# VHH binders against q9xw16: the designs that were tried, part 154

Target 1, 132 residues: q9xw16
Amino acid sequence: MSGWNAYIDTMTAAAPSIKRCAIVGAADGSVWARTEADNVFKASEEELKTFVALFNDVTQVPAKGADIEGVHYVVPRTEESLIFGKKENTGFFAVKTKSAVLIAVYEGPNEVAAQVRKAVESMQTYLNNAGY
Short names: E, the ipSAE of ESMFold2; O, the ipSAE of OpenDDE; V2, 0.75 times the mean of E and O plus 0.25 times the DockQ between their complexes.

## First folded at step 15 (VHH)

Design gb21 (framework vhh_8ghr_2; at its last look DockQ between E and O 0.77; V2 from the best seeds 0.00; counts 0 for: pae E 4.2 > 2)
Fold by ESMFold2, look of step 16:
Structure gb21 (fold): chain B 132 residues (1-132), chain A 123 residues (1-123)
Amino acid sequence: as target 1 above (132 residues)
Amino acid sequence: EVQLVESGGGLVQPGGSLRLSCAASGFTFSDRYAIGWVRRAPGKGEELVARIRGSGEYTSYADSVKGRFTISADISKNTAYLQMNSLRVEDTAVYYCARGYPPIPEGDYFDYWGQGTLVTVSS
């Protein structure tokens, strides 16, 4: 149960359709933990700084879309602390907590998307309740 | 090399006060980490007394010390503090500073620990 990596494992176990995921600092996009090896989450520090800043005003994101791992996603909808991105049969969910942004990249149909959303929102709630 | 060094322990009478310090090196306090004070009394095991996010926000306390102890952090000095007021004989323990993370269902996790500082409430 090493640090932030335990939370990566919890999310991927809860939604096996998650291909890659990361936990990054909400203030600066620094990587605190990520999936690794054959499933490495690859995003530059510059990209992640831009990405977490989207949460400063999520209402502007649907017009622009979002970039993560060098992939551009259409953003069909947002909520105050959630961004959903879609590209063909892949997508992502990102949620903001008090201190972090949780990012999960998945592949599959809409039924899979709901599972991924539940996994990241459950972790969001847990971390917020813990002061994170 | 991550290090945590406690200081400020000693002998104090019931009802007295002490302030413990925890100086950190090898990492900077930030929202990524938590700092906790854990105490160990002979025969009683370990108890997480207080926890604070490394940015100095969001605190929690064991029920046994609520209203008497206050945890704080000074980011500019990379130091955490435990102000202990209204001390009781049962507060006698070695107090450890530790670096941690958000708790998981199995409990709290700390990856680096200080050497401990003895607090004795007696006389």
Scores: ipSAE 0.228, ipTM 0.624, lowest interface PAE 4.2, mean pLDDT 88
Fold by OpenDDE, look of step 16:
Structure gb21 (fold): chain B 132 residues (1-132), chain A 123 residues (1-123)
Amino acid sequence: as target 1 above (132 residues)
Amino acid sequence: EVQLVESGGGLVQPGGSLRLSCAASGFTFSDRYAIGWVRRAPGKGEELVARIRGSGEYTSYADSVKGRFTISADISKNTAYLQMNSLRVEDTAVYYCARGYPPIPEGDYFDYWGQGTLVTVSS
């Protein structure tokens, strides 16, 4: 088991609406940790490589959307280190740290999105402060 | 297979210097991992001596070795180093290098360890 799993557990505990979660390398999309068992994060390495590359120019992402686990999400807007998307009653938050991208896929009403964002951004802050 | 192999230990007089090496294989130095030097002195528990991110940035040291020890990493060689200067008798220990991760509130976690190298500081 990877030590990065602890951070997955922290995020999922902080936001129960998170269905699947992953931590990947910002440079290449390599998977450092992911949810497993009943909630397997299923994005391929190639898909993740493409996904993390979106952070190179986030301004173009709303026009194109984003794909995670073979699902296409509408991206209403982006921030420098934040990409989030929506599809019906599902969505995702992805934040970039110095060296990683944290991805959380959630399911539920719009009200749960705030908690998911908070969980992911809190982890972002923690890792950034640790130099990651 | 992940493997860490320490070298460079030996007998040295107080005030002397040693340079330990940790050759890693089975994984590549990157931001994904940290490398730590942990020592175990006779009759004492484990002490994290120094830590470095795999990319070579963000070093940390135990208070007991600050100003005397320097941890570094050569990514091209997939090797970490511990330069130990002004050695003291209390630095005597088996020194292990280990692969780790960003620290959690509970402390550092390491999943792979070398066999260790003995450093003896004695007159």
Scores: ipSAE 0.690, ipTM 0.844, lowest interface PAE 0.7, mean pLDDT 94
Fold by ESMFold2-Fast, scan of step 15:
Structure gb21 (fold): chain B 132 residues (1-132), chain A 123 residues (1-123)
Amino acid sequence: as target 1 above (132 residues)
Amino acid sequence: EVQLVESGGGLVQPGGSLRLSCAASGFTFSDRYAIGWVRRAPGKGEELVARIRGSGEYTSYADSVKGRFTISADISKNTAYLQMNSLRVEDTAVYYCARGYPPIPEGDYFDYWGQGTLVTVSS
């Protein structure tokens, strides 16, 4: 798979601890690319439409949490254009660019989380600089 | 099935104008994709001359054509255009329409290409 999957491949190479990830449209949650096969990202487009709308006001997200792949995550806090959540030993980082939202799901301790966050934020910067 | 079909090429005299069209099918122009015009002349490598993202918010041009060429898109027709003014003999080339993405470290990144349309600038 080529196209936007090249950017998925870049993120997963930088952070092999990413279990599943996707790049979706910021306006509508449409899937541009996602991990497939044994690590398929399973969120529906309806769920993703709801999820990307959370970026309209990230300050409200900690009160309600966030759902990804049918799993409800506790969101302890948000940062500018960043939503992250945790549930038991799993977690996610989601960042918004002008045109896209990058979502990465991982499993593991804080050291794994830090690597995944760095990879997602690096890609966010790259895409913003490219006008996306 | 993704297709890009170019039209509008032909013979024109130096100083003349041509408008190339790129009709896309199998995908919709949006911020997800860029459309680029890439040319190849005999004895020269490929040159990306102009690039646009679906909404028209982002455009860029090669220095060789800046001020003479204008890229645009009609989202409702799913068609991109390259307006070529003040044409020079050195603009003679086959012009390709291509669907693209953010550049990768290796350079420009396109996955689907049209068949090409010949532009000849001569007296």
Scores: ipSAE 0.518, ipTM 0.742, lowest interface PAE 1.6, mean pLDDT 90
ESMFold2 (binder alone), look of step 16: mean pLDDT 80; pTM 0.822

Design gb22 (framework vhh_8ghr_2)
Fold by ESMFold2-Fast, scan of step 15:
Structure gb22 (fold): chain B 132 residues (1-132), chain A 123 residues (1-123)
Amino acid sequence: as target 1 above (132 residues)
Amino acid sequence: EVQLVESGGGLVQPGGSLRLSCAASGFTFSDRYAIGWVRRAPGKGEELVARIYGSGEYTSYADSVKGRFTISADISKNTAYLQMNSLRVEDTAVYYCARGYPPIPEGDYFDYWGQGTLVTVSS
């Protein structure tokens, strides 16, 4: 479909425990690519606009948490350009590049979470080096 | 409907300059898309000569044109440009504007192409 879907395919191949994934614009939360069909990423444009604005000051996020796909996640801490959260057995990692935010929702234990984090951070590095 | 329309081609003497324009419609220049200039001479393969990313902060060039060509974009006009200086006979080709993405391991990917504009460098 979209050429940005190739990057989603790369991340999901590297971390098969990713259940849903999206690449969105860092400035406005517009969707560039997302998983579809049986694993459709179901965030509204308004929710994504709110979510990407969290990267303007990540230090405030642990106090409030974050909402993705209508689900409220506890955010235990943040790092520069990284927000991650937990909700029971579900979690997410979101990383910001110069132009984009990569969001991956997964299910599973800490071993699975580590693989997902590595996949999104590898893509973050790749896109930053490519000027995105 | 996505369209890219090139203009500015023509005949020029070796050592001369031309500026090509690429007017886009049906999408806006944004951090989401790259714009590339790809050329093809009769009987030869395609060569990506320049790319600008939608972020505006990154450009790349083929070794054959580095230091001679400059790619730029005017977001308010939704138009990309290729400034070609110190033109050589071997720069003679049809130049296409194309919408693209970050490079992928298997090569460059472009999903929409303009009609092309002919550049002839001849004495």
Scores: ipSAE 0.137, ipTM 0.503, lowest interface PAE 5.1, mean pLDDT 86

Design gb23 (framework vhh_8ghr_2; at its last look DockQ between E and O 0.71; V2 from the best seeds 0.00; counts 0 for: pae E 3.4 > 2)
Fold by OpenDDE, look of step 16:
Structure gb23 (fold): chain B 132 residues (1-132), chain A 123 residues (1-123)
Amino acid sequence: as target 1 above (132 residues)
Amino acid sequence: EVQLVESGGGLVQPGGSLRLSCAASGFTFSDRYAIGWVRRAPGKGEELVARIWGSGEYTSYADSVKGRFTISADISKNTAYLQMNSLRVEDTAVYYCARGYPPIPEGDYFDYWGQGTLVTVSS
């Protein structure tokens, strides 16, 4: 399928608590790759377009939260290229590169969040170094 | 339908220049994809000659063509180019343009290819 699937596989392998994952265009939220089969990433194009636009002003995101796959997450705080959210025993990490947004949705205790963040940020660094 | 069409190949003397074009359709040049030029010389395997990605900001070249070849893209025309200068006899090959992705440790991947254009360097 898409060559971007290799990057999805790398992130999911690095953090087993990731349930679903996607790589989308930073400009329009178009899906470049996503987990499928039993772990289908189900965010709509319209939702993703709205989501990636959050990075235009991350300072406003904590006040309103973020929606992914029809689920509303509380966003405690944001960084310039990082949005993360929580909902009960689930959460997400989303990082922005020059051209893409990487989204990982995870499930588990709070302790697994660190591993998920590391996996996503590692990929962010890799892509940034490659010009993406 | 994704399609890549090469043009610009032909016969040239050593030291000469050619400019190959790759017209893409069925998709738009964007950060989603990389474009590569791959050549196949008689009796030899495929060699990735050059690749462009990051919306054209980043390029890479095979050592064999560094300093002589230049890859570029015109997004407005959805066309990629390979400027070949100081051509050598060993540059003789069928040149293909291909749609691919940024490099990964596992190797290069291209999912669509053009029909190829023949470049013959001979005195």
Scores: ipSAE 0.623, ipTM 0.807, lowest interface PAE 0.8, mean pLDDT 94
Fold by ESMFold2-Fast, scan of step 15:
Structure gb23 (fold): chain B 132 residues (1-132), chain A 123 residues (1-123)
Amino acid sequence: as target 1 above (132 residues)
Amino acid sequence: EVQLVESGGGLVQPGGSLRLSCAASGFTFSDRYAIGWVRRAPGKGEELVARIWGSGEYTSYADSVKGRFTISADISKNTAYLQMNSLRVEDTAVYYCARGYPPIPEGDYFDYWGQGTLVTVSS
């Protein structure tokens, strides 16, 4: 059990519409913490290694999309240190910090997406300020 | 399985030096974890003396020890060190090594602790 679960708990409390969430190492995609049980985040180590490498050049991601938990998402655009995608009624936000990548998968309309993005970006700022 | 084992404590005269070691097993030093040195002296609360994180890129120190103590880590040996110079009687305490994370709103956040090593500074 990782003490990084405290940061997962903070994000899910701030945005209850987060269905699944993970904190992974930016260098290698290793899982530091993830949601479990009924909300288990089931990305493979190989998929996460590929996913975190997308942050090396986010401008190329919209042309290819992104894969999370074996699901292919359309990525309409990216911002510096932010990749987000949509597939039907589901979506994700992923942000990079100095040492980590935060990934949150949600379900719902644009109002839900906005709350999830705010929670993830708040945690990104917190971790960056702490040197992570 | 996770263990932190301190060594290097002892008796030293004022103005002397000691180097404490913290050997970790059951996890690897990486960007995921911080390592801190926390001390407790008789009649005083706990004080976070030094912290190292980001695979050794970042360090911080309490004002009481800044310029005298240096924290470092040897990733290949999975061991952290606290070099203590210009020791004062006021540095007398039990020194603990701890595995940590970014601070939480409640304060410093550590989950595993060593058993402590006693440092006595006296003439």
Scores: ipSAE 0.624, ipTM 0.820, lowest interface PAE 1.3, mean pLDDT 91
Fold by ESMFold2, look of step 16:
Structure gb23 (fold): chain B 132 residues (1-132), chain A 123 residues (1-123)
Amino acid sequence: as target 1 above (132 residues)
Amino acid sequence: EVQLVESGGGLVQPGGSLRLSCAASGFTFSDRYAIGWVRRAPGKGEELVARIWGSGEYTSYADSVKGRFTISADISKNTAYLQMNSLRVEDTAVYYCARGYPPIPEGDYFDYWGQGTLVTVSS
């Protein structure tokens, strides 16, 4: 593990509905930090490499959906640096910074999705301002 | 095992120049990390004098050294450098290379430090 763990803790504290999250390299999907122990974020290097490449053209993602942790999500909308996925009562938000992709997987009704989005976008802004 | 090894310190006259090197092993310079140069003078606190990150694309400097010091990195050698020009007596310190991350409210966070290299500026 790395000193990036503090940033995982910040996101999970800001949005308690986040069940798992990770910070991965935008270029290659390598894991810089992730939730561990009882809430391990589990995705293969192959899956993460494919996932971060979705940001090369987010406009194509709604047509195909997205896979993370072996789960397929419907992607109802994207923005230039954000992908939102949904499956049943769970979902994810992923945002891209200059160097990384932040992924937060949550559980709960649509009401909590806004809290999760705010948590990851706040960290996105912070990391971008720090040059990451 | 992560290691940082500084070199290039020594005795130099005021107005002179030195180039410090920080050779890294156990990790590769990349967008994931920052490298900082921190100095500690006898009887004084720590000062972050320069930082480089984004695989060498981004830098920042303390006001006390701005315009005189330049930090750089050579990814192919896994080495960071601090070019120190127009040295002054007050630049006398032990200079440490350290691996860092985005700052936290309590200051900069560094998880691995070198042993330090002494720079003495004196006539």
Scores: ipSAE 0.305, ipTM 0.638, lowest interface PAE 3.4, mean pLDDT 89
ESMFold2 (binder alone), look of step 16: mean pLDDT 83; pTM 0.836

Design gb24 (framework vhh_8ghr_2)
Fold by ESMFold2-Fast, scan of step 15:
Structure gb24 (fold): chain B 132 residues (1-132), chain A 123 residues (1-123)
Amino acid sequence: as target 1 above (132 residues)
Amino acid sequence: EVQLVESGGGLVQPGGSLRLSCAASGFTFSDRYAIGWVRRAPGKGEELVARISPSGEYTSYADSVKGRFTISADISKNTAYLQMNSLRVEDTAVYYCARGYPPIPEGDYFDYWGQGTLVTVSS
């Protein structure tokens, strides 16, 4: 592992309702850091490579949905650097920076979703400002 | 195994120039890591003098060296450089190359460091 675990810790501290998360390379989906043990982020390298490629044309994603950890999510809409989805009580937010994609999986009501979105967007802004 | 190996330090007169090199192995500069140059003068704390982003698109400098120092990276050689011009006596320090991340709330964040190279500016 790398010192990128510190940024996982920062996001989960900001939004304790994040169940699992990862920081992956935007170019190839390589894992830089992810949650482990009881809250291990389980996406395969192949799945992540496919997922980060969605940011090449986010307008196509609502028609197809997105797969994370073998779970297919409905993506209602996208924004320039944001893909998010819901499946029952589970959801995710994924944001792209210059070099990375941040993925956070959560479970809970709309208040939880808002907190998780704020945490990943805050980290996105922070990393972009730092040149990442 | 991550290694950073520095070279290029030495004695120089005020107004002179030096170029420091930092050869990296065990990771690539066009990846997830920034490179920083941090100096420590005798009896003083550490100062981050220059940083270059993983893409090489963003550089930052301490106010004390802006306009005089230039950080760069040669991706094909996996080597970072610090070009130091118009050197002053107060630039005398040990200069360290470090692999970096975005700053954390506690401050600058580096995980691997070179051995340091001494730069002495004196007449």
Scores: ipSAE 0.430, ipTM 0.686, lowest interface PAE 2.1, mean pLDDT 89

Design gb25 (framework vhh_8ghr_2)
Fold by ESMFold2-Fast, scan of step 15:
Structure gb25 (fold): chain B 132 residues (1-132), chain A 123 residues (1-123)
Amino acid sequence: as target 1 above (132 residues)
Amino acid sequence: EVQLVESGGGLVQPGGSLRLSCAASGFTFSDRYAIGWVRRAPGKGEELVARISSSGEYTSYADSVKGRFTISADISKNTAYLQMNSLRVEDTAVYYCARGYPPIPEGDYFDYWGQGTLVTVSS
């Protein structure tokens, strides 16, 4: 876990509007790293296991939405390796790599969302190129 | 609990080959980790020789060994290998297996290390 914290730090530095963030295993939702203390990512292991399984068939997600940290998000559409959602002033982006799922929860308007998406997708590309 | 155990070191003549093994316990290769081979010759700093990703799909090598060494992993056996061909006197070092992560700009991070295995290349 401790080595993966560097990637959390990189994403939060690139997009300061990320309120909470985690890197989890794509196969099982196990937490590799997450924000802590006042910014603790609060999702349970069971919730994360359910969440990463959504990437097995992303086409089902817009009809059901997605739950992160006990909050139900409307998911307007998905891409093969991207799930994103919005709940009033809060939103998230989740991207799947070969081995991991990156989840970033943010607060703010749509302008903020674009910066968060860019940070998460940049990390996705980096990790895929590194074999993760 | 987490352990890495190297084997396969020894004495070999220049131009020869050796295969090092790294048996891991207490964690699984097929998820979040990388395995690196790091060597240290007496009086020299440490050099990351080769790395393999958790998926086994991606490998990287130091310029000094590229084309001569091959890293691989047997996920079912939780064991990584370093095949060393065309060995040179300057490859003489203690070779350590280490559990790592993707590279970061600040450098490589490894949290667990094996005991090391000595490779001596001499005529």
Scores: ipSAE 0.340, ipTM 0.636, lowest interface PAE 2.9, mean pLDDT 88

Design gb26 (framework vhh_8ghr_2)
Fold by ESMFold2-Fast, scan of step 15:
Structure gb26 (fold): chain B 132 residues (1-132), chain A 123 residues (1-123)
Amino acid sequence: as target 1 above (132 residues)
Amino acid sequence: EVQLVESGGGLVQPGGSLRLSCAASGFTFSDRYAIGWVRRAPGKGEELVARISWSGEYTSYADSVKGRFTISADISKNTAYLQMNSLRVEDTAVYYCARGYPPIPEGDYFDYWGQGTLVTVSS
């Protein structure tokens, strides 16, 4: 088990519409914690290594999109530490901290997306303030 | 097979110094983890005295030890240290090394603990 699961639990409690999420290392995409069982986050090691590398130059991402759990998402725009995307009725938010990348996959309308983004950005702020 | 093994405890006179070591096995130091030193003193209860992230970017100390204790980590040796200077009788305690994570509002979260090493400041 991992104590990083406490942070997964905090985010999913704050935004119950998060279907799957993970906390991964910013340097290598290694999984520190992820949702399990019926909500298992399915991204491969190779995919996550590729994904976290997108934060090296987020301006290139909207032209290419992003792949998470074998699903190709359209990325409409990015911010310095934020990548988000949409695929039909599924979407994600990914934010980078000093040491980690938080990825949350959700399903639902814009109201749901706003709640998920708020939860992920709150955790980003918390971890950055803690030196992570 | 996660294990934390403390060493360096012993008997020392007031004003003396000790360096505690915490050797980790079964996991590798990384930005993922933190190490804490927690002491349990006779009659005083449990106290987190120092915490460090493996990157060294964040350290914290209890007010009771600020300026006297220094926490550090040697990533290449997978070992954390607690340098204890200007020791006082009230520093007498069993000192535990623990693997931790970022702090939470409810307190620090640690999932693996060493068996502890006794530090006695007397005479």
Scores: ipSAE 0.236, ipTM 0.571, lowest interface PAE 4.0, mean pLDDT 86

Design gb27 (framework vhh_8ghr_2)
Fold by ESMFold2-Fast, scan of step 15:
Structure gb27 (fold): chain B 132 residues (1-132), chain A 123 residues (1-123)
Amino acid sequence: as target 1 above (132 residues)
Amino acid sequence: EVQLVESGGGLVQPGGSLRLSCAASGFTFSDRYAIGWVRRAPGKGEELVARISYSGEYTSYADSVKGRFTISADISKNTAYLQMNSLRVEDTAVYYCARGYPPIPEGDYFDYWGQGTLVTVSS
């Protein structure tokens, strides 16, 4: 059992519109913690390995899009440590820290997206300040 | 089975030095974890005296020990160390090695603890 589940709980409490969420290793995409049961984050380890490698050159991502849980998302733009995507009423935010990548999948309108982004970026700042 | 085993405690005179070791088994030091040294003195609460990230790039110390204690890790041995210099009577405590994660707003989160090793500083 991983104590990283506490950080999943913190993010989902801050943004209840997060449907599924994971914290994965930045180097290899290994799962440290994820939502379970009815909210299981179901990306494969191969998909996550590919996904975290996108942070090596985020400028290429808008041309290709990104795949999470077998769903292809349009990525309209990226920032150095942020990849986000949209597909109809669903979307994701993924942020890279020194050691981790936080991925949150949500459903809802722009107001919901803003809350999810805030929760994920707050956790990113917190983890970076803690050396992760 | 996850286990942390401390060693190196003992009796030392004021101004002396000790090095504590924390040998980990059942998991490998990795970017997921931090290792902390927490002490509990007789009649006092817990104090996190030092923390190190797996990479060794991020260390932190309690104000009471800054400049005197140094935390380090040897990845090849899966072992963390606490080098304690210029020891004071006030450093007398049981020292615990703990596997941790980043602190949360409610406090530090540690999921596995060693048995503790006693450090006594007296003349």
Scores: ipSAE 0.274, ipTM 0.591, lowest interface PAE 3.7, mean pLDDT 87

